# Designs tried in a protein design chat: VHH binders against q88v07. Part 15

Target 1, 377 residues: q88v07
Amino acid sequence: MAQSIVEAPIRVDTSRKIIHVDMDAFYASIEEREHPAYKTQPLVIAHDPRQTGGRGVVTTANYVARQFGVHSAMPAAKALELCPTAVFKTPNFPLYREVSAQIHRIFHEYTEMIEPIAFDEAYLDVTTNKKHIHSAVELAHRLQQEIWHQTHLTCSTGISYNKFIAKLASDYRKPAGVTIVLPQDAEPFLLREPIEKFRGVGKKTVPKMHDLGIKTGQDLYAQSELDLIKQFGKLGYILYRRVRGSDDRPVEYLRERKSIGKERTFGPFLQSTTEVNTHLKAIAKLVAASMQSHQRHGKTLVLKLRYGDFVTITKRRTFGEFIPNDAALFEQYAEEIFEEVVDDHFNSGIRLLGITLTGLAPLAFENLTLPLYPNDN

## First folded at step 4 (VHH)

Design a19 (framework vhh_7uia_1)
Fold by ESMFold2-Fast, scan of step 4:
Structure a19 (fold): chain B 377 residues (1-377), chain A 124 residues (1-124)
Amino acid sequence: as target 1 above (377 residues)
Amino acid sequence: QLQLVETGGGLVKPGGSLRLSCVVSGFTFSTYEMAWVRQAPGKELEWVSSISYSGGSTYYEDSVKGRFTISTDNAKNTLYLQMSSLKPEDTAVYYCAKDEGYTYGSETTYFDYWGQGTQVTVSS
């Protein structure tokens, strides 16, 4: 009697072992490690709203501050209102980036199939891995122990056959938990999740979901595909599949980087061209090694500098051919660009220098003329 | 060398309270998540509660939320479970454990080391 939408059967690939690693309160935990007194104080990682005129948002907060209702993305002024005794610490992103890089070196001991999502989280495909460990739970435990031993930081891990379930599982027991969701348990697991936990269901979408009687994965599962598409479009199509345990997205370890670079902040500030050139030489060496490690070359070199008065200059130079990954060439070009852009602001000194390569391609791609297909549109 | 020793079990009437203690030796207490698990007569092992090695987060099985409180004293290497408003359904052998992980849906949790257990009986 009724005509149904005919579509391809939902494919559930359960052959993979995916770990989602999520660092526990990452920035706050780093700051607590550097200053242990913060562990017993309400710490809020944000610019102090008393100094910003009430502007800005909370980057993160430690568990003590969270007891006062402080959370990530909250206005910093609201955090101060909820917790007047809060210690505000300006984020130290260079430090957080370095700690993140250390943790990623640990990941690379186990697999090359790593998809970073942020400084504090990544997907690892460990279906086959460098240490030939068959138990993903054992591998996750070894990751937690090695991270703790080397950094004194904790992480929570979620293990399943796809990225969606692995990420949800990593939030199931925090901090420092390991949660595995086996294929046969995926549907009961998803049916119990609050709708807010489904990726794509943001604060704007939650009221509409609730108005339709959708509060949990079970309520979502009960909806027809047609109704979900009618109400939510592409999101409805995705959610219908996610709640049935389907997510065939691979771990994107080969995602093209748009840039590869290194930068350094100075205290005391650099006061001479000789000092600038010395540090550009050091930075160029690091960038050349990084370019070669990633098996990439680039057509554009970008010099970034920030003067002592906070004036920031970013100047790029694009070449018709790929620049060889040669530290001496990167140094030469960066020095030439510096001479081109330097002005009276140099009297306040240099507080930051950076070299970045963009217009990236694999080393196997040479300087060729296109198109590959004469009649391609 | 690694050892977990539970104490504090006994016979209590419904609505009563007990405090279980677990003394840990042979490892750094603050390095690992610690848990309480129980086994009721004729039933499988059931996870009850966990506390993070940072001490900042606690987790509870739904049937004990609001009645049980897990805590640690890192200086004494001791894990506690404060049990209040006890019910006959809480009758079980209670084990403390060093927690390795949790398997959703199987009611199984991966633990490195288990204690000897302490019997809790809620009856008159």
Scores: ipSAE 0.000, ipTM 0.252, lowest interface PAE 13.8, mean pLDDT 81

Design a20 (framework vhh_7uia_1)
Fold by ESMFold2-Fast, scan of step 4:
Structure a20 (fold): chain B 377 residues (1-377), chain A 124 residues (1-124)
Amino acid sequence: as target 1 above (377 residues)
Amino acid sequence: QLQLVETGGGLVKPGGSLRLSCVVSGFTFSTYDMAWVRQAPGKELEWVSSISWSGGSTYYEDSVKGRFTISTDNAKNTLYLQMSSLKPEDTAVYYCAKDEGYTYGSETTYFDYWGQGTQVTVSS
């Protein structure tokens, strides 16, 4: 016997502490906060299908509307059929983005290992964290408390040793739940899950799974690896491992950076140029430190400004050479750009300021002129 | 010092009602999820119900759903369990606990502080 194929056992790395944070009915909850009368009404965040000729999709719905079977991604016309008394509210995406940014600033107080999935969802790797909190449960609870205190919104959290299980766990108790799946409980947890909950099993794949008798994790577990690969290709390879509790994907916090920046939201809103300059100085200092920490420099400085009336201005200035990572220089350029762009909207105050560097390169890439002629030493 | 004090237990006939109370001291009530757990004679601890620190979410064991209601009064730092349509199988010592989170397959794993308990007896 000359050539034996020995399959390596599936590695299950249980050393990590991963939290999946999922904001409860995010857009609807923001709208309920802004207009408390909505809390007792079935609220659907969508364009009214009676005014659009039946067009449109539900962005989200509050708890009251969800009791009628309304959910996100449903046709708005179907939501109206399920809940004829529903109040339809047009989405306010600028506000939702601002609240999402505020929540991410809270995440950054605990860890830099953050992977955003959507405005309302993120993975956090808290195996080691800025607060030196050893209990992921305690950390998740502090996150929920801090988010509520700063935003008056709730979130559900799932905790486990990998991203796949943590996300499933966050769906287990909503709203405002904390669910932990320990390594010894992972298999019974996964075997009971409906196949639709397995990431990668999309709406078009579910019928094929059901036709093959795969309705739950238990049914998936019973399949051979070869059969899953034959039927589903790479997805089959992945699902064979996921149902066994294996997901070695890291929390993707360090991607290729096209920009490095810092921004702040203000309450109360800034009312004077003196206040603006004070905060631009503070932001410039944070950005310069961040640029140096990432060993990058950039050729473009971007000022982002949002007025109290939500009018947003983004103005950039590009230089022929990389800008030194000097807080005073970033402050100077940001103040100059502010003076160029400020207008009558300033009467509503400033609710957000940001400084960002783009056109990034490693610090080892210097401002240089290429030689006219090739030189091979 | 952390302290949980349960009251409101007693003897009741099947179909009757009782309201349990738990007064909490030594920590900020609104920062932790709270739970009711029970231990029937000769049996293991069973999770009954939980309420989120915000009061916005409530959860129930299937056997009590629709019959029991968990609630809080943050001003009084008090957790309640309103029990209706009581059955003989509800006979147990009821404990309130600080709920650090739900552990799949073991609901009691992260209840890190327990009260002294109050006896509920449902008998003929």
Scores: ipSAE 0.006, ipTM 0.439, lowest interface PAE 9.7, mean pLDDT 83

Design a21 (framework vhh_7uia_1)
Fold by ESMFold2-Fast, scan of step 4:
Structure a21 (fold): chain B 377 residues (1-377), chain A 124 residues (1-124)
Amino acid sequence: as target 1 above (377 residues)
Amino acid sequence: QLQLVETGGGLVKPGGSLRLSCVVSGFTFSEYDMAWVRQAPGKELEWVSSISFSGGSTYYEDSVKGRFTISTDNAKNTLYLQMSSLKPEDTAVYYCAKDEGYTYGSETTYFDYWGQGTQVTVSS
């Protein structure tokens, strides 16, 4: 089945101008902005391990703390060991979301072709742009300066003709750098990269690559397509193309949340309509808050339930106009739908309830979409 | 009128230190990334160091890492290059410039404006 893929010619489209924007130490930088004294202190964004009994991981750290060897995803207890004078600050995800939304409004001044990856990271296709700026380097500098003036935060940018190279370039000069990799420089750039830098080559894959003598892009380039596919499957197919500067993935600016919902599992199972309604009320409040956080409204409400015997029901109700983001209204519609669908399977109890909104659109005059957010419920 | 004025150059023995200064006038320099670039006699321009408009990010050419330190004083609109453990190969005219970014492969950082330069001579 992989034969047609193996036989396909390699496509290298160099006509696009893609910018990868990566906010520098995003959460730590926001906290430094809110409390400027942190700029000269080793700041670690994490729950204080002295208060959590050694639990938790570092979300991020400022550059002062990084000089002590502190980095993201490190155990908070180890960060304290490396930097005993560290100032620990609990993450404020609602604030980080608000700042991310502000930055995306700046992006929309330049292009609508924006693919958010996280609060602090996005691809922009600026091949044609709202300001008619021909130099992607000039556009990247204007983005950096506009972000600084409006938020007092810095970002690093990478510029190239595809997403893969643009993201690699954004890591080349951090923080606050601008790096452009032109089509003619792409292959030399990629051949010098350590294999660990190639997207999809994670910690579990690196030892296998090294065992095969693949330590750099140059070693990867020397491999046959068939051998890479035999050893790594789809990853091998992708890496063979990436090291040759090929990545035809578009900037996915139409990738929006198709649904926003919340569900709960129960143990013991719910046995009465009163219990069901109590939990639908609670779920409706969470969904309404989530809808407002994402600045969306929807035309369709979906009730999902699973009986104790694992029989699953999903029932949707579509309206002619957007449903207001009102917990009481979501609760009312969910309860009505429950009454319509409930049957003798209820005798086995309810083990799962969920409410989801679909047919989503932005709230009036807001075009901001952020598909990823931290789980802070 | 936009102007960059470099000072602090001179004759120094190998292993010595110098501090170069660049006073910026005619614009708010905290809105621009700044760089030090040098040119040895009969050689091409070589990028030495850059600092971000925020002052928080610094970059160095490999031959000067650990020996040179770039910094800014935003209140004085002044860019500095602290040079230590100087070597004869550091002999050059040093310029400050607005840094627009790095182009991989061409080894070129784009510069809008250049100062008049200051001569650094490292010899016995």
Scores: ipSAE 0.000, ipTM 0.401, lowest interface PAE 11.8, mean pLDDT 82

Design a22 (framework vhh_7uia_1)
Fold by ESMFold2-Fast, scan of step 4:
Structure a22 (fold): chain B 377 residues (1-377), chain A 124 residues (1-124)
Amino acid sequence: as target 1 above (377 residues)
Amino acid sequence: QLQLVETGGGLVKPGGSLRLSCVVSGFTFSTYDMAWVRQAPGKELEWVSYISYSGGSTYYEDSVKGRFTISTDNAKNTLYLQMSSLKPEDTAVYYCAKDEGYTYGSETTYFDYWGQGTQVTVSS
């Protein structure tokens, strides 16, 4: 059947400052930190192929091992062939998660607009930021400095006005580089990139691109929009815009947190409604401050309580509109929910109270004023 | 006041070696990436080598890779460039520079040149 042509004006929004942070050889660098002798040895983070019967793939390798041609996603057996003296270290994902969380805590000192894409990669929107630093290059250097100070790890950063270019820029100077692609340099930068670097062009798509004579951004740029859509569908629509420096995707920080809450345990247990209300007021104040600090509001308020006999009640109330980050309002709703759920178990006292907000969105997302959801356009 | 002082240049025969030093004052050395850049007579400034503020990451121009080694001594606020297997093409004034970052499409926008440079001459 005939395929419809998607027609839309190409808009290039250059108003944003986006940083893509990419940790240098993340897992290998953590292991080098834990065992400094690895820094001068070819380290390959993988299950040892001599113990797996030749199975498995390289998770990552340090720069010493990379000099032998070892790279991520390579068969571990091939890594051993290229580097017979390689030290194989089994991945320690719990440790890598802990270090990643530490790095994300550093990011939150600068902005709440953080989109993690892997343990070792994130987009930060720093157009407006908590430190009021106007230079994204200066902010990137401060991030590198704080990450080194707190973790003894390095990162490479790419800076531009959208996510697509910022990520490409972060690969341009590794390790520990800072690369900025200004709006006027975006097109020459993109035209020189290999097609494999264009996000969405995966290993399965590369052969088809090459068969069509598309090996670089310049070759991609020369294609008509219609031909790209006919060959690649929505990917063709996207790539036509990406190679022209257009990427209007926001930094998706809504996906980072599902809830924000605070809870307290009591000893001695709370024995009266007056005591409960006193502590709900204190908890509500902490939650409201936390919500505001994270620049989010929520549509659902959850009360959690645990009686002295360990019976636990969790009751939620969902609103049609976002709840203002007002401690008095959170207190009021929590108190109403408490009165709704309280029963004879209260005779054993209250040993835990908590207030949590879910259904989170950025403060910039307004409450609905019409019964229909507005379009994104 | 920020100051970079380069030393260690001189006349050397092809195949010889030199060690350049750059003493840094006026900022916390370990918080900035450092680079060696050079300018041959009648030529543009070009990158030679780069080292991250942590000392954990280095980059070299293809023409010097395997021959030059960049390193730092944070306790002495000193940047080094160990040069071996020197060629006549390596003849240049060498500057140490504090790197503010790399701007694609722009040659030198993110290097601060405060040193007066040190002359390296490779000839018979």
Scores: ipSAE 0.000, ipTM 0.312, lowest interface PAE 11.4, mean pLDDT 82

Design a23 (framework vhh_7uia_1)
Fold by ESMFold2-Fast, scan of step 4:
Structure a23 (fold): chain B 377 residues (1-377), chain A 124 residues (1-124)
Amino acid sequence: as target 1 above (377 residues)
Amino acid sequence: QLQLVETGGGLVKPGGSLRLSCVVSGFTFSTYAMAWVRQAPGKELEWVSDISYSGGSTYYEDSVKGRFTISTDNAKNTLYLQMSSLKPEDTAVYYCAKDEGYTYGSETTYFDYWGQGTQVTVSS
């Protein structure tokens, strides 16, 4: 005898326009850009296992190395075994972070509704956007063009009404693709996808799915909700909804901000204090505007600079009271801090400058001092 | 104003090769992704290959991987499709198109600024 229960139907919200942006072979592409000779060589981004005693893992590999079976997260020793002619390049995470920050500044030209997932991957909610572009496809093309012009790197994009489908779509035409899945096409799209492409179905779960006869979205769709929950727990609950086109997770751009700042990467590198001060003035104006836009003020100003040789300096100055959101004041403090920290590394030039405010509070908590003896005037 | 002109089609035996060309005018070639699309007799339009505005990223339909190569000459505003190891199944009219992005389940946006096509016939 079964108990009578009433289950709510699955609701599909199709009101949003979500873009998933995925940089093509990000770290390898950056290294190929810096050293074009790598484009024709099997490049593996990892510490050389011959120098580490066989230790380490592959961060990524270019297309040439991948033809030998080399892939991300593989032991570096195994990569060398599969590709004895591989060129090993030690990861340059400071450079990768800098390029990622540059790409995120491009994202902010289009929307503030950005959820970063990794250095090379983000969701953008463009339902309403800063450029007032109604076509998400047009916006994705402009984004790809701007990224190419500023970084000489390509990205693949997926567009749909939720994060799950947008992510799948970004993987459908790679590299440098734009794929849109409209609401009316979502179910046919999902039913044809291989199960290993469903977010949450990792390498450990795929064999169990295959053993149960689940190889595609169509096979997944045919499973009962209870069977999926019994076999896969919370993942089963999620996948039952995902294959029906339901994913109500928002683009998570709202978080308690511990800092508000702006930074800029330079090519060519800055060579003089006059150039540094010119750009600090421009950055200070952007930061002051951003602070007012977010209705926040802060007690700490942070100067970040990176020399051409990748030496990075982050120096902060904390005040007893909140700093007024005044571009001239931010410029003054940043210039003073620069003079305190500048050293012989400046001979390599400046490749990045940033100003950030921390110790944030709502603007309603102002620096207010009332006079002890007010006058009549 | 906008014009795409495909050439290079013809009759070829199985295992043969052909090179298709598409001359583009009316827009700056290097700012747009470009695609090759084909239509076999009695069938729907089928996407074959695309190349990015970056001038180096390519994607291929699985049935043509390793046999077809898409390339561009930006100085000549020309898109190419080098076809080798041709099969009877490759018989179709081939079109070049400006790639506005792929719409799943619909190819209408993918075919903006297409030409009149060039016939490829693979027969013994």
Scores: ipSAE 0.000, ipTM 0.284, lowest interface PAE 13.6, mean pLDDT 82

Design a24 (framework vhh_7uia_1)
Fold by ESMFold2-Fast, scan of step 4:
Structure a24 (fold): chain B 377 residues (1-377), chain A 124 residues (1-124)
Amino acid sequence: as target 1 above (377 residues)
Amino acid sequence: QLQLVETGGGLVKPGGSLRLSCVVSGFTFSTYHMAWVRQAPGKELEWVSSITYSGGSTYYEDSVKGRFTISTDNAKNTLYLQMSSLKPEDTAVYYCAKDEGYTYGSETTYFDYWGQGTQVTVSS
């Protein structure tokens, strides 16, 4: 068993009833509803790679196509290799947004404590709710039934006492499942979970976890807090607590997430452009990981800096298309903006640097321009 | 009253097959997940299989995977369980139920039993 030096005891709040709602193959299911013939065909929502010269990425796929190993964010060319008989359908994002809004209206019938994650995902805090339903399982079934009756779409739900476990539980039975993880079952549930499923462990972090022998929640649990912090910083601090069933993040119902960013304060203050660029590189890596973790991309990059004399500068650069979640690209843009805005206040040093992305949208939302691809002309 | 009527049970030898049927009345089963649950003599209830209200997805207990097939006929409001390669350990009363959800670490307690069940006996 790994030893740890903890700064404070881990508190596990089990008083809440949190439901994570995850729409089943959302975009593909909408397309199946609009064209029922697709239900018996392997449907891939993407631009046809035969028309794009092998370019593009799968937005989503129906369960028929998923049986061939097709999944979201996969290259469209790979989807065609796995499923040569696949029907490719161009995404209809205006329709998907409309259906998402309809589903959110259903959520509001039950609670105002709703945190949207994507068009197809939300957390609901139903500890107290508008229908005075005490059973979160009963409430989840009523949500599924009402969504089905109004939209003819299915959703999978996970129920637990915090957001982290509820989201994991929603993956246990798809499609259309209801899975509850009670407080007494949380630890054995988490210990069996693959590390890829732990929120904050993005695709780029998984290889590093595996290199350290961390493949499951059990392996994560065995790590010391200090080793996790050394290897993964704030993420390590968070993961040490999450594998023990602790996640005190509230359902953020008072805001729609309009920005994702990271900032750092310095002591001593930064005195040279070389020091600034070193830290912008580090911040860019954290922001890129956070963007990927939230499954978002953004059109605007914002540099925030505060001089030693407390003068604060915020400068944004907006693009016509979503910026790839690439740390090197974020670093490049942040350094260019810094060079543009730096002035005599730099003589007092830099006490804070931050990089933030705004103009956010789900990763599944591609940049739509006309022509979309050379073959579409 | 809402009612589920199970039929198709009987005595069968090991390696044999049976097809169970559940006729749903008083509601349309396309609005509910449907399940087969069994209870062996002197044992607790065991979930066997579920099918989603859309009819498109199925789930199975590990001990019956590859041997049992759950299906629906929406026009007839009927749920089926095709059982093959039957074993003595499959001997139980089989119930058709609404599948209310899965509880990790515990047996599911969220079934609405409306039928009398149908007895399956696997014996030489």
Scores: ipSAE 0.015, ipTM 0.453, lowest interface PAE 7.5, mean pLDDT 83

Design a25 (framework vhh_7uia_1)
Fold by ESMFold2-Fast, scan of step 4:
Structure a25 (fold): chain B 377 residues (1-377), chain A 124 residues (1-124)
Amino acid sequence: as target 1 above (377 residues)
Amino acid sequence: QLQLVETGGGLVKPGGSLRLSCVVSGFTFSTYDMAWVRQAPGKELEWVSSISYSGGYTYYEDSVKGRFTISTDNAKNTLYLQMSSLKPEDTAVYYCAKDEGYTYGSETTYFDYWGQGTQVTVSS
């Protein structure tokens, strides 16, 4: 008898065109533009360790300084040891913000689906775009050209059908490169990647991966889903899918979502259960559509209500299984929770209703099956 | 009308040098990545070298690194390939092309607008 932790087939959505844009040595390149003499000097963007008593870290370094082994997040004192002739320049964040805003205005000429990661990095969803350019490679090339002409800065781009692969691809030909990973090439591409390149495998996790014999995507691919979940929990679930080319996270122009919900404020206030149920039905339909749009399902449904006297009730119900994205089901659960929590404050009416899903996971992750006994044989 | 015209090929002995030129007309070539691609007799197309749209970054196939240098003269709208320490295996028709980017899993990057090519023969 087979036991399974995850029953879901891995769904690989290849319908999207995602570009990851990564500005080349962003802060250093801006400083080189402002003072061209720096271009032939080893420039380190950091507080001078000679003035800080050896404290601080390198924000970034130009390509001249990188030839001496200087890199981002390195102690500034170590950068000075590696490159005694280095020019240390204190970061000018107001200028970097201004240049970043200029670059984002260029992004908005192509799409509204922009997820900024940092001043120098963003994901763009160009599946449908304002210029009606069907080739993501052509669009990436035009983006690089326009950024160069308007700012005199270069960027590297990676193109694929999801965020994970697009970001890896953007690192493949730096600086000023364009790299596309097509769906049919995704698996060979990922199998060759060092494990350190897989998002979520940070410096604390790398030693544990190496101890388990996982040094590359190929080694990761060879692991069972059960073993990865046992060793790494949620990260194991994610990595098993990432190495198979699956990443259904949307390009999010807002910060990463921990919840998906809809709420509505009423004037005049709702006075009857019939009115409440009518509006819960409408809210449930909007939430189900939003859940599906974000390619997520959740284990927890939260009902939020605020009475006319401003007393606020938030009641959650957590399920062992993911709740199907069905408006009628969300409506049913919300109505049941409402009947459980409603009290004398209802006499003041209802001024707000909301339905929210939390405990979110990708739709590709269906319900878990757990062993009945933990090693009880 | 877009045109690419390659010149500078010829017969040279092993260890010799040649400079290939590609004159671009019909567009401002400094806005595009440019590449040199070659095809030896009876073999597939091989990417040789590319230069970025900014002119600041160059890329080379491993077998030509340290021997070939790609460069541009924006005032003359011209792409160059300086070839030194030439080997018999460098014998090929060399093409100038607009570089559309690198595609993983393909031996050749996507190229747009090819020139007519210039023959390089390395033999004694």
Scores: ipSAE 0.012, ipTM 0.550, lowest interface PAE 8.1, mean pLDDT 83

